# Ledger of designs, part 27: VH-VL binders against Calcium homeostasis endoplasmic reticulum protein (CHERP)

Target 1, 141 residues: Calcium homeostasis endoplasmic reticulum protein (CHERP), of Homo sapiens (Human) (q8iwx8r149to289)
Amino acid sequence: ETQLDMNEFDNLLQPIIDTCTKDAISAGKNWMFSNAKSPPHCELMAGHLRNRITADGAHFELRLHLIYLINDVLHHCQRKQARELLAALQKVVVPIYCTSFLAVEEDKQQKIARLLQLWEKNGYFDDSIIQQLQSPALGLG
Key: E = the ipSAE of ESMFold2; O = the ipSAE of OpenDDE; V2 = 0.75 times the mean of E and O plus 0.25 times the DockQ between their complexes.

## First folded at step 20 (VH-VL; framework fv_utomilumab)

Design c4 (from b5 with light chain S93Y; at its last look DockQ between E and O 0.05; V2 from the best seeds 0.00; counts 0 for: placed apart)
Fold by ESMFold2, look of step 21:
Structure c4 (fold): chain C 141 residues (1-141), chain A 121 residues (1-121), chain B 108 residues (1-108)
Amino acid sequence: as target 1 above (141 residues)
Amino acid sequence: EVQLVQSGAEVKKPGESLRISCKGSGYSFTDYWISWVRQMPGKGLEWMGKIYPGDSDTNYSPSFQGQVTISADKSISTAYLQWSSLKASDTAMYYCARGYDYEPYDYFDYWGQGTLVTVSS
Amino acid sequence: SYELTQPPSVSVSPGQTASITCSGDKLGDKYAHWYQQKPGQSPVLVIYYDSKRPSGIPERFSGSNSGNTATLTISGTQAMDEADYYCQSADSYGTYVVFGGGTKLTVL
């Protein structure tokens, strides 16, 4: 059975949620890469992040800072050619982004929309995913 | 504790080459970007460029592209800034600073003490 | 190329609130980070992500970013706060780092 220490993962996520410092982000990212042993491991990590970010009542700071962790992981997946972890994140990015974008007013939406611009520039997602991210209400339909 | 220690002050003549250094300690050197920042006498901060020592990926400000070379030796946790031919207008204080990737993390949480470069006849 | 504009100087009396602005096209879409530099010293980070304080920075330092203008605010300004302050962000496409021109804060 595929197993990960989710308590250890959550312990690394909490400093990211609280302060989102470079050291907190780097520690969470390094944990994810060291535990990306197989496609099911990658899917467990990605699913866990989706569940935390899309949970009813999740505060905006939690959502945003965990999306910043995902942003860093996407960047390093491309640099390290970690195709399985990238693919797992691609499966969950639409509900993650669209839920977070639609949960807030325009001033906070600008921070989230900026990430989409950077993701397009960096080529992390195919056109179908990008189109869904660009139309958040449709992406959740 | 994270530290960035730079090489000492330099006095050079126009046309000479120069390499200054920035040694990082107390963190995983290959996991963070190092930027170089110029401050001319009495002036503000100017970003020159950065390097990711893990794979030597570099990114230069358009104002400094072709004017300097940024490099690193990860085996000794050291980044370098190099000129092939100094000009009098290169007289300035040069800082290294620790960054992380691109947006949103691209603030500088640790800075070196600076290296004063004076170029005069 | 992308530019960040700061006033060259700001003066306050001790105990007053100082506000230092940083303006740039689409700055509200990005983050502003702020550095303090005292004479003869390296810059130090005082605000990151528009409004967050690193450990060790007094609570009198705060920040905001709305529209195209970020603001560093120092409440209860003290003589030790006299310094140059720089904002920093990315250019329009997120490729380059950009500093503002700097603001000299004078506490009279």
Scores: ipSAE 0.720, ipTM 0.907, lowest interface PAE 1.6, mean pLDDT 93
Fold by OpenDDE, look of step 21:
Structure c4 (fold): chain C 141 residues (1-141), chain A 121 residues (1-121), chain B 108 residues (1-108)
Amino acid sequence: as target 1 above (141 residues)
Amino acid sequence: EVQLVQSGAEVKKPGESLRISCKGSGYSFTDYWISWVRQMPGKGLEWMGKIYPGDSDTNYSPSFQGQVTISADKSISTAYLQWSSLKASDTAMYYCARGYDYEPYDYFDYWGQGTLVTVSS
Amino acid sequence: SYELTQPPSVSVSPGQTASITCSGDKLGDKYAHWYQQKPGQSPVLVIYYDSKRPSGIPERFSGSNSGNTATLTISGTQAMDEADYYCQSADSYGTYVVFGGGTKLTVL
């Protein structure tokens, strides 16, 4: 199995973080799908996003913009029946969401919480995960 | 079927207060932004502001900040636009529109029928 | 403030192709949406996310976005297409919505 180039991934994530443009997000999404060839690769990508988003020095815009990427990827996973990538993201979404939510004040929390509502509406996650996301303080406990 | 139904036409005088309404149906009212859009006679569309009924978060266009108040009552799936003191220049058609917020950039997939507000002495 | 610029008017003969442009700073990095408004009616979404058509919108309507300009194209323009057309976008966070000035399409 070929090794993923995480530097290449980071090079795609940086424009998303800095600008959050549709093309940047699309490029990141396309890269993830093109490299979602095995469960280990899916988990590696998901884990990398988790590490970047949950890092102590990560600022709100970094977290929010990468969660937007995740949101777009989730949507496409559902549409394309990309089960392995979806499963990988399901394993990291709780720490990603909870860390991001708890790190900011209420007005910014609302921006993140709206994504949870979309995820519930679209059925991306099972009830167990949704319950954890609904209680961020407990989700990281 | 998704619908936005607005309150009827209003004829007012300068200085009077006014609140017009937009009732949503056929969808989860708390999951979508509601925007208000002004269109003066013979002019273009002007975004005024929006409200997310789920948490009552509101954003105003800088041009309309402090000029109007946007609110919502999610218990009856209704959004409101109100003036404390109308001016003749407030004469316009006012539309409410549902924002599709699944992406960072939203668009308006459903519109109300509009409420004509006429302010004259 | 962010602004979107449209030509005030465009004229075409029946059967011709109409093109309506919408220009804004870095608009190519954002999504553009388009609305049709006929006299006495509410706006109707005709293109969203630059090039997607809602259900019920004829295939002769198409959209593109490149550089700083979004374009609404109507091929085989019909008399019924005479209307005002507005482009719309938002800031990067989706906080503030902006409309173009509108374009009056006349079918001669």
Scores: ipSAE 0.570, ipTM 0.875, lowest interface PAE 1.1, mean pLDDT 94
ESMFold2, look of step 20: ipSAE 0.719; ipTM 0.906
ESMFold2 (binder alone), look of step 20: mean pLDDT 92; pTM 0.946
OpenDDE, look of step 20: ipSAE 0.017; ipTM 0.674
ESMFold2 (binder alone), look of step 21: mean pLDDT 93; pTM 0.953

Design c5 (at its last look DockQ between E and O 0.08; V2 from the best seeds 0.00; counts 0 for: pae E 9.6 > 2, placed apart)
Fold by ESMFold2, look of step 20:
Structure c5 (fold): chain C 141 residues (1-141), chain A 120 residues (1-120), chain B 108 residues (1-108)
Amino acid sequence: as target 1 above (141 residues)
Amino acid sequence: EVQLVQSGAEVKKPGESLRISCKGSGYSFTDYWISWVRQMPGKGLEWMGKIYPGDSDTNYSPSFQGQVTISADKSISTAYLQWSSLKASDTAMYYCARGEYSGYDYFDYWGQGTLVTVSS
Amino acid sequence: SYELTQPPSVSVSPGQTASITCSGDKLGDKYAHWYQQKPGQSPVLVIYYDSKRPSGIPERFSGSNSGNTATLTISGTQAMDEADYYCQSADSSGTYVVFGGGTKLTVL
């Protein structure tokens, strides 16, 4: 019942990781919306992204490119009122952001922090989540 | 602070070539779209096209396809708008503007504009 | 091609509420954004995503979007609000951007 083709998902994620083109992001986003059938489906997708991004061996560009995918999905969730997918992403965004932010030095941290500013402007997350994102070490606590 | 600084005003004759520039600073230049917007004297805003400097993906308005070239040099954080042969009807103010990565563009920062005057 | 229609002008007295409309087929299924342009200046974003206000824009600016019409509302209109106002949307692919024709707001 709660079944997703994670090999298909990974095949769509790899071009995003490698090149981060608009077509690659669109393909990953479209797959996520097509498979967002129920809260458990949304949680599996969001959890998969969390696992890929927070892995100890993940390089910064992998993390950044998949966070760009998440950013595009958040944008479409807001307009399409995809509440279940949004809620699933809200559950994983703190470990995703905070792990990625803490893994690099200030220059690369600024790339990630610019996304947080966009997320604040667009209202994707409540104040509690935003506060955790603004204090990355406490957010992982 | 985020800034888009455009090249200075130009006075040209029909048939001449021209390239104007837009230099971005205070943000990651390769992570945002740069659009070009035309405003003819006393008229409204017209979107001409955009470039994503990170991969040079370029999209043109159908009205401007083949009329101009949009390019970028990410090593110096600069986008360009270029004509091979100017017409008098190209007389206008030209703005560059920064759009968000996701492609659902609003333009949060604008350059100061470059006035291009094409006359005999 | 997708078109956005604005009234050419709107006049209000100081302190009154100004309402500037932007009409397009099913515009409520898209985002509307609004820009202010004063004479001789670059446009400035005043409302994005239908109703969100960027930092530094006064609270008297608000926006809405439903059905075929987006509306920029300026309450307590001041002389400094006299400007041209443009609405803008993009298609669902994000490829094409469309501006409205602009509305001249006059504060008499």
Scores: ipSAE 0.007, ipTM 0.570, lowest interface PAE 9.6, mean pLDDT 88
Fold by OpenDDE, look of step 20:
Structure c5 (fold): chain C 141 residues (1-141), chain A 120 residues (1-120), chain B 108 residues (1-108)
Amino acid sequence: as target 1 above (141 residues)
Amino acid sequence: EVQLVQSGAEVKKPGESLRISCKGSGYSFTDYWISWVRQMPGKGLEWMGKIYPGDSDTNYSPSFQGQVTISADKSISTAYLQWSSLKASDTAMYYCARGEYSGYDYFDYWGQGTLVTVSS
Amino acid sequence: SYELTQPPSVSVSPGQTASITCSGDKLGDKYAHWYQQKPGQSPVLVIYYDSKRPSGIPERFSGSNSGNTATLTISGTQAMDEADYYCQSADSSGTYVVFGGGTKLTVL
């Protein structure tokens, strides 16, 4: 199995972090889908996003913009029936969301929380995951 | 460079059919939603509906459901808006705009607009 | 149906700060986007995701969104900023796009 190039992934993530444009997010998304050829690869990508987003030095914009990427990927996972990639993201979404939510003040928490509302509406995650996301303080416990 | 180029102005009579087009270039046409937006003379922007050219998934505003048909031909990177029977009240500027599949679309690129005039 | 309400007009003197509001039920829980439209031209995105500024848009343009109201702020307003401004959001699912009624900004 071909090894993923995480440097290439990071190169695509940087424009997302800096600008959060449609094109940047799309490029990142497309790369993820093109490399979602096995469960281990899906988990590597998801894990990499988790590590970047939950890093102690990660600033709010980085976290938010990469969560926007995840949101876009989730949409397309449903659309394309990409079950393995979806499963991989489901394993990391709780620490990603909870860490990002708890790291900022209330006004910025709302920016994160609105994604939870969207995820609930679109049914991206099962109830157990949603419950964890609804209680960020407990989600990291 | 991303561009949306729309077909030219149309002058029609009530009861006539019409299809206008929006051609995308400079990006992967199948990866972005295309929306149609109506603007009647001197009025505001009205979202009509959108299509995902990748699989032709389509959503209409309730106000425009059944009134128009949105379609796309991905082979030529073109989206369409069509009427089976025009009314005078359809007189307006029509814009296509590029959206996204993020759940809360915004439009970063717009066509130049197509003026449709319907009069007896 | 979900609706966004804008003041029909706002006037400001050159150099002053203009504020255009957009109100909707729980709009702060959604995303607001803003477009500028000048006569005879297509709309131009000036703010997306509440406060993001596209490349090429002057820094004097800023946005915020909380509660039921999104606000477009233009500091140091210039004559060239005279235009119609539209806020835009979506229903709770994000499927249906909704525009505000538009605000005519006059620079006196």
Scores: ipSAE 0.441, ipTM 0.845, lowest interface PAE 1.7, mean pLDDT 93
ESMFold2 (binder alone), look of step 20: mean pLDDT 93; pTM 0.954

Design c6 (at its last look DockQ between E and O 0.04; V2 from the best seeds 0.00; counts 0 for: pae E 13.3 > 2, placed apart)
Fold by ESMFold2, look of step 20:
Structure c6 (fold): chain C 141 residues (1-141), chain A 119 residues (1-119), chain B 108 residues (1-108)
Amino acid sequence: as target 1 above (141 residues)
Amino acid sequence: EVQLVQSGAEVKKPGESLRISCKGSGYSFTDYWISWVRQMPGKGLEWMGKIYPGDSDTNYSPSFQGQVTISADKSISTAYLQWSSLKASDTAMYYCARGYSGYDYFDYWGQGTLVTVSS
Amino acid sequence: SYELTQPPSVSVSPGQTASITCSGDKLGDKYAHWYQQKPGQSPVLVIYYDSKRPSGIPERFSGSNSGNTATLTISGTQAMDEADYYCQSADSSGTYVVFGGGTKLTVL
């Protein structure tokens, strides 16, 4: 059976949620790469982030700061050619982005939309995923 | 004009320490991997390891793990290859090479540093 | 450990097509890159991601990769193409790099 220490993961996520410093994001990213041992491990990590971010009671700061973690992980996946972790994040990015975008008013939506512009520029996702991200209400279905 | 400029040739004795350098210019030094590649006299290319200067993330070939230290000083755009105790078998040409972010082909190479370890 | 095997040498006549092979288990599931090295010089990238040419590399250089074999092809081979050629790949994570043993191309 696939197993990960989700308490350890959440202990690293909490400083990101609270402060969103580069050091906090780097610690969470390093944990994810250290534990990206197989496709199922990658899917568990990505699914955990999706569950935390899309929870009905999640506050904007939690959502935004964990999306910043995802952005940093996507950047490093591209550089390190971490195919399995990238694929796992690609499977969850639509609910993560669209839920977070739709939960806020325009000023906060602009912060989230800046990430989509970067993701398009850097080629993290195929056209089908990008189209869903660009139409958040349709992306959630 | 991306350039990788390496330090000059070295003549050393077994047991001596050595650090050779590779200075990058014409690009954002912290955004690309730097690899070190050995070429023994008359032989092929051997990858030794790489560093991402932006966060010092370092990976070694199993054949060179524990044999050398790879480091970088991003404030002067310089990567290093270091031996604590040279062996005669370390006699070779050493290249640094820039890897594209997220991909491990080498688009720019340094001019090479000849290291001779004898006697 | 993962190995890439190249023929030690290939000889062609001027104007003919040279093919240099690089063999590795399931290499077609990875990217292959190719370097040219002339005597006393640093390697120069000639093909990356199986088949792409960097700016400044002549169109007569092409590449392919499928199954267990990547191939560097030089059409209309010229005397200036005499060099050692190395293939290179990496594992799926991009952590480890491996070079082939090199092929000396001679144009007679």
Scores: ipSAE 0.007, ipTM 0.526, lowest interface PAE 13.3, mean pLDDT 87
Fold by OpenDDE, look of step 20:
Structure c6 (fold): chain C 141 residues (1-141), chain A 119 residues (1-119), chain B 108 residues (1-108)
Amino acid sequence: as target 1 above (141 residues)
Amino acid sequence: EVQLVQSGAEVKKPGESLRISCKGSGYSFTDYWISWVRQMPGKGLEWMGKIYPGDSDTNYSPSFQGQVTISADKSISTAYLQWSSLKASDTAMYYCARGYSGYDYFDYWGQGTLVTVSS
Amino acid sequence: SYELTQPPSVSVSPGQTASITCSGDKLGDKYAHWYQQKPGQSPVLVIYYDSKRPSGIPERFSGSNSGNTATLTISGTQAMDEADYYCQSADSSGTYVVFGGGTKLTVL
């Protein structure tokens, strides 16, 4: 099986982190989908996003913008029935959300919480995951 | 460079049919939503609906549902807005705009198509 | 249906700060975007994701979203900033897009 180039992935993530433009997010999304050829690849990509977002030195904007990418990927997974990539993201969304939420003040927490509301409405995750996201302090416990 | 180029101005009579177009270039046409926005003379922007050319998924504003048809031909990177029977009240400027699923804002707009419907 | 409310007009003197509000039910839980439209021209995106500026938009443009109100702020307002401004959001699913009624900004 062909190995993923995580440096290539990071090169696509950087414009998302810096600008969060449609073009940047689309490029990142397309790369993810083009490389979602197996469950291990999906998990590798999801894990990489988790590692970047949950890193101790990660800035709020980095976390938020990459979660925006995840949001768009989730949307397209649902549309395209990309079950393996969706499953991989479901495994990492709790630490991603909870770490990002708890790392910032209340005004910024609201920004992150908006995504949870969106995820609930669109039904990206099962109830067990949603419950964990609703209690960030417990989600990381 | 990303561009949305719309068809020219239209002068029509009530009851006539019309289809206007929006051609995208400089990007992957099938990866972005195209929205149509109406602006009546001296009035504000009204979202009409959107289409995803990749699979032709289409959503309409409740106000425009059944009033217009949005379609796309991805082979020529073109989106369409059409009426089966125009009314005088359809007189307006119509814009197409590029959006993206999830957090839809419009980063690129067409130049607009003026549609005038009068007896 | 979901609606966004803007003041119909705002006036400001050159060099002063202009604030344009956009109110909607639970808008604080949504994302707001802003567009500038000058006469005879297409709308131009000036703020997206509440507070982000597209490339080419002056730093004097800023945005915020709190409670049920999004705000577009123009510091050091210039004559060239005179235009109509529209806020935009979407329903919770992101399926339906909604524009505010628009605000005419006059630079006195």
Scores: ipSAE 0.024, ipTM 0.711, lowest interface PAE 4.0, mean pLDDT 92
ESMFold2 (binder alone), look of step 20: mean pLDDT 93; pTM 0.953

## First folded at step 21 (VH-VL; framework fv_utomilumab)

Design d1 (from c1 with light chain S93Y; at its last look DockQ between E and O 0.73; V2 from the best seeds 0.00; counts 0 for: pae E 2.8 > 2)
Fold by ESMFold2, look of step 21:
Structure d1 (fold): chain C 141 residues (1-141), chain A 121 residues (1-121), chain B 108 residues (1-108)
Amino acid sequence: as target 1 above (141 residues)
Amino acid sequence: EVQLVQSGAEVKKPGESLRISCKGSGYSFTDYWISWVRQMPGKGLEWMGKIYPGDSDTNYSPSFQGQVTISADKSISTAYLQWSSLKASDTAMYYCARGWDYEPYDYFDYWGQGTLVTVSS
Amino acid sequence: SYELTQPPSVSVSPGQTASITCSGDKLGDKYAHWYQQKPGQSPVLVIYYDSKRPSGIPERFSGSNSGNTATLTISGTQAMDEADYYCQSADSYGTYVVFGGGTKLTVL
């Protein structure tokens, strides 16, 4: 009986995919916080992002810009102590990061790898998750 | 409409204190970082530091740490830059600009109009 | 300390292509952003994330970033493009903001 308007979510995701502006990301982040009412709601949002990012035909810009949305949400979860949304994102970050990293050549991989450095510095994930992110082929294995 | 509106020009003497302001409107003020940027007469842009008004977390450029204080009052959507004792070398234009703690790659999409600070004699 | 180096000046004729470089160690591993500043005005963002244009910036503005060098390119340069241009990125650790020294573009 979980109420979550995925059409509305996707309408907010599209400007992020297209332009990745601060206002577009803020709108998506605000929607996610407004709808983070229970663990099942948080898991639906996080799972939706995972499905969009790991889809067979997803382009690099889509993957990268939605990862930037996740990065902004992680930052605000930490500062607002939003444990349930943080926990939901922690459950999906390995397939999201590792699929995106492995899908591209080394020059684009560097853009993605710099986010991992930030996530480790800010303590968003435990050592087990970080180790999987640092070895993307093993992390998906 | 996102706006950053700064306080007016200041003429001061060496040794005086000063606080200038930057008021944000048209967005969630507490969810973005505000940076201060100095531009000395005829010179380029220098990043001084930033504040997250939501909790007053601050980061200073090594070049400016200990020389200025950056603060905010989130109840009135205002960030501040202040000196306890001005020097003639503080004569410059000072801008506020909207960023975020979106490491590793922050940029500034909106800028205030600038506050000219002149310290003479 | 991390530094971004720009040429102090670039001159072009109207209608020609202007290129302004910004050099820094491993800059291609980061993003470069570009600002236009006309006399007596605040800086205006013209390129972010190496190559993206904010709404309202003409298509003649483009950007690239590879290796140690980012480049702002203005095709079909017009008199109104005469301004100072600054590149901006982060330091080696991504902690501090760094601006280039600025480039004065003159359209003759």
Scores: ipSAE 0.506, ipTM 0.853, lowest interface PAE 2.8, mean pLDDT 91
Fold by OpenDDE, look of step 21:
Structure d1 (fold): chain C 141 residues (1-141), chain A 121 residues (1-121), chain B 108 residues (1-108)
Amino acid sequence: as target 1 above (141 residues)
Amino acid sequence: EVQLVQSGAEVKKPGESLRISCKGSGYSFTDYWISWVRQMPGKGLEWMGKIYPGDSDTNYSPSFQGQVTISADKSISTAYLQWSSLKASDTAMYYCARGWDYEPYDYFDYWGQGTLVTVSS
Amino acid sequence: SYELTQPPSVSVSPGQTASITCSGDKLGDKYAHWYQQKPGQSPVLVIYYDSKRPSGIPERFSGSNSGNTATLTISGTQAMDEADYYCQSADSYGTYVVFGGGTKLTVL
């Protein structure tokens, strides 16, 4: 099994971070699905997103835009029954969401909270994860 | 270059059926939702419904539910809006637009040129 | 259903600043988008993400969104800016797209 080129992934993430266009998001999503060949690859991708999003000094737009990528990927995981990639994202969503939520002012928190509403509606995560997301301060504890 | 090209103007009579089309190009057709928007003469934009060509998932505005049918043929990157029986009140400009059903990408970045539908006796 | 309210018309003199508002319940918690439509033409996206300009849109176009109101601002308004402007958002879950009633901007 070939290893993932994480530099290639980062090259796709940069346009998402900078512009957050639909085309950029789609390109990132398509790359992730194309490389979701095994559970370890899925976890590697998910872990990389977590690391980028939760990194100290990451600005709000970087975090938000990459979470929007995750949101799109979650949606397509459900549509395509991509269980392994979904599972990998489920393992990292709490620190991603909670760190991003707690790092910003209230008005920006609302933008992130909107995603939680979508995630609840669409059933991407089990109740245990949802409860952690609903209490970001506790989610990181 | 992303483009949405719609079928030509239609002149119909009440009771007739009609299907107009919107062909996408320059992008992955199955990755974006296509919405239909009505604009009656001298009036505002009205969202009618949308379709995800990837799996033909479709949502309608409550105002248009049961009034029209939205469909798509992804093999030719084309979305459709159709009426089984036109009414005079269906006279309007109809636009297709590329969008998404996820915030914040729920805006329409590309629009068709519009299809004028005129229904009169 | 979710609704967006716009003033039906706004008038400005050339060079003045035009402001078009769009009101909706907790609209500030969402993203508002704006479209320009000139007579006989398709709508054109002029603002997305509350305040971002697509490529090709002049810098005189700006947007903001706070509380229950999104605002499209056109500084140094030109005659060519005379058009109908529509705000757009969606319901809480993005299922239904919602347009404002539209605002006719007249440049006197």
Scores: ipSAE 0.698, ipTM 0.903, lowest interface PAE 0.9, mean pLDDT 95
ESMFold2 (binder alone), look of step 21: mean pLDDT 93; pTM 0.950

